# Ledger of designs, part 45: VH-VL binders against UPF0173 metal-dependent hydrolase Caur_2542

Target 1, 243 residues: UPF0173 metal-dependent hydrolase Caur_2542, of Chloroflexus aurantiacus (a9wi57)
Amino acid sequence: MATLGRNVTITLIGHGTFHLTTPEGRNILIDAWVDGNPVCPEPWKARVRENLAAIFVTHGHFDHIADLVDLARETGATVVCQYDMVPYLEGEGIPAAQLVGFNKGGTVTVADVRATMTTAHHSSTIYENGQIINLGTAAGYVLRFSNGFTVYHTGDTCVTMDMQIIGELYRPDLVILPIGDHFTMDPRQAAYALKLIGAKYAIPEHYGTFPILTGTPEALIEHCREFGVTTEVIALKPGESVS
Below, E stands for the ipSAE of ESMFold2; O stands for the ipSAE of OpenDDE; V2 stands for 0.75 times the mean of E and O plus 0.25 times the DockQ between their complexes.

## First folded at step 26 (VH-VL; framework fv_ozuriftamab)

Design w4 (from v1 with light chain A90V; at its last look DockQ between E and O 0.95; V2 from the best seeds 0.85)
Fold by OpenDDE, look of step 26:
Structure w4 (fold): chain C 243 residues (1-243), chain A 122 residues (1-122), chain B 106 residues (1-106)
Amino acid sequence: as target 1 above (243 residues)
Amino acid sequence: EVQLVQSGAEVKKPGESLRISCKGSGYSFTDYYMHWVRQAPGQGLEWMGGINPNSGDTKYNQKFQGRVTISADKSISTAYLQWSSLKASDTAMYYCARLGYDFRGPFYFDYWGQGTLVTVSS
Amino acid sequence: AIQLTQSPSSLSASVGDRVTITCSATQKVKWMHWYLQKPGQSPQLLIYLGSNRATGVPDRFSGSGSGTDFTLKISRVEAEDVGVYYCMQVWRYPYTFGQGTKVEIK
């Protein structure tokens, strides 16, 4: 496996859910589809709950928040999300003190991580009681750790020129981005996104969990060559980590 | 119209090998997981395992792991369940079932095959 | 494994009666699904994701519940509703079914 050498451990839990350990030893999640995630390894269903400090939520689709409320309740972890989602989560029984709602362009510090919410071109809704509930808009995050390591999680999104802005403005070391197609970027679009961002490392996500998500890391690598992108693609399997 | 058509009934002896099939039609075969569920005579439903027909990735009930193999040929939209060595206890009705999903959430068996009766006796 | 226990295991009802079937899980499940297996047929989806009726399923069928306790109700049972009802979870591997509830009509 690749070595980042930045004292941050990134583990793919499955699909779009990641577990990170900060230099301070804090555990954080990006999104929360764990128990019902068909690719989440069984041992990690318990491990994600251990000393969980925060959950960074990209958007409200079920494949990203199915376990959000339960995990938040069980662990007391701070839930970081778009402000639009706060009332819903309060209604689901998450204490207000556990909720950090902000919006795109804004920055908050949670679990010693300086997090800026970014644009993402996608939707953010849930179904409940026979209706679609709007939870704002899809988002990404630039996570800056205390040691200067910077991770850009694009969220579910298509490729956009905003990614060039993010690349230039924040100079992320590592990018987490979807490649599954159908609901997000395909591998070629993701490769172009990497061209715009200019990060040293990339972890593909949001593929294979559903058979319809046909994108592959191999295809991503191939298209990176097409665009002259030299980013190192780290294809994690669920349960695998890089640090 | 989504249809899952399974192969015909089988009568086998202990120790024999067997492969039964499930052909999907009326939908994109590679867009959905295909699973197998068995029902012993007079008993309930029991999940055996499933496959991603696109990638070939499989999940098994530990109870059946090592005894059965689930596979798929996406070129002909067909999933398979096979035994290398049948036992009398394998006597059951076997169903293939598509694992569907919805905007509202995953997953559920939305379509079922007609079943394949497998009888294993000496 | 998550065990699902249905209650009752069997019942006999008259046409027009209200029928209630419960499914209890040994641990929390986000969604429960319900299937009906009519005599001599394959199982068919009735309720998915707790409370959604599958296509073609009459509105006399309803599903509810959360956590570990789920319920299937038939407001007015009909002769065509005879069969074995199963709850099912796909929240954790291995996927599991309830033991079934046999519904007969008097």
Scores: ipSAE 0.908, ipTM 0.944, lowest interface PAE 0.5, mean pLDDT 96
Fold by ESMFold2, look of step 26:
Structure w4 (fold): chain C 243 residues (1-243), chain A 122 residues (1-122), chain B 106 residues (1-106)
Amino acid sequence: as target 1 above (243 residues)
Amino acid sequence: EVQLVQSGAEVKKPGESLRISCKGSGYSFTDYYMHWVRQAPGQGLEWMGGINPNSGDTKYNQKFQGRVTISADKSISTAYLQWSSLKASDTAMYYCARLGYDFRGPFYFDYWGQGTLVTVSS
Amino acid sequence: AIQLTQSPSSLSASVGDRVTITCSATQKVKWMHWYLQKPGQSPQLLIYLGSNRATGVPDRFSGSGSGTDFTLKISRVEAEDVGVYYCMQVWRYPYTFGQGTKVEIK
């Protein structure tokens, strides 16, 4: 397993949900599919709630926000999301004081994290009362920690040339990106995304949770070799951490 | 049309091994979890466990862990439930059920097999 | 584990009656699902994700509720509705069923 050595601990909770402990010891979550997540280990359902400072939301699909309202209300965590989700989340019972809405290209500071919202190419909807509600567009995040360690979480997306711009502007140390195919990048597309970004480490996500999501970390590694990408792939199982 | 077809009824003695099967057709077998549910005579439904037929990953109800093995052969679209040593208390109807989801959310058993009656007595 | 308790355990109804079945969970559940097992048959999906009717299920069946308390209603019972009704949660492992409600049509 790689060692980051930067006082950041990254844990795969399951699917697309990640728990991070920052250099200053603050706990954050990226997306919120926990209690109902079939691959989330039982101990981590309680543990994600401990001293949770913030939840960063990439988009409004059920597999990313199913537990968001409950977690936010139970923990008091700040919910960071794109602006157009704010009225929906407030209406669902998250207090306005906990909501930080912004948009692509903007930067906010929450806890000890500077977060810049990036593009992602994916739908963002929720189904309620027989209707599909549009929750804006999907997003990724560049997370810059107080010690300079930088994580780029792409969100759910295809590969896009925007990733080259993001790599050049922010020089992320570590990328979290989907490899599951069907709804997101497959492993070959993800390897090309890593070529565009140029990070030292990558953590694959969003695979295997549903059987239709057939991508694997092994396939990602093979395609990184195909493109001459030297990024080190850190394949976490749900509940595993790297630090 | 989605169909789950199970193997036929079994009459066994305590201590014998048994493997029953569930063949899925009319859909992409590897796209959905397959689960097993038992119903003891005169009793309700009880979830036993399930499998991702593509990866082979399994999840068991703790009550049955170590008592049964769930497996799948994706090349023939078939899931299996297996005992190494049957007990009289294993007498029950066993159903396979597909775990469905769609854009509205996960998860629910949308299709069920016809059931396999397993009788264990001397 | 989340235990589901149905009420009543059994009932006898006349054609045209309104039937209400309650399912209480020991912990919060996001969605409840409902199944009917007719005599000699496999269970069949009636209501999923709280209130959605499965394909081919008539509109006399409805599901409602949230949190720990859920309800299945049959607005006007018909003779073909005989069987055992189960609520089920597929939210947290281990997945669990209610104990069943036997519905007889007199």
Scores: ipSAE 0.719, ipTM 0.881, lowest interface PAE 1.6, mean pLDDT 94
ESMFold2 (binder alone), look of step 26: mean pLDDT 92; pTM 0.944

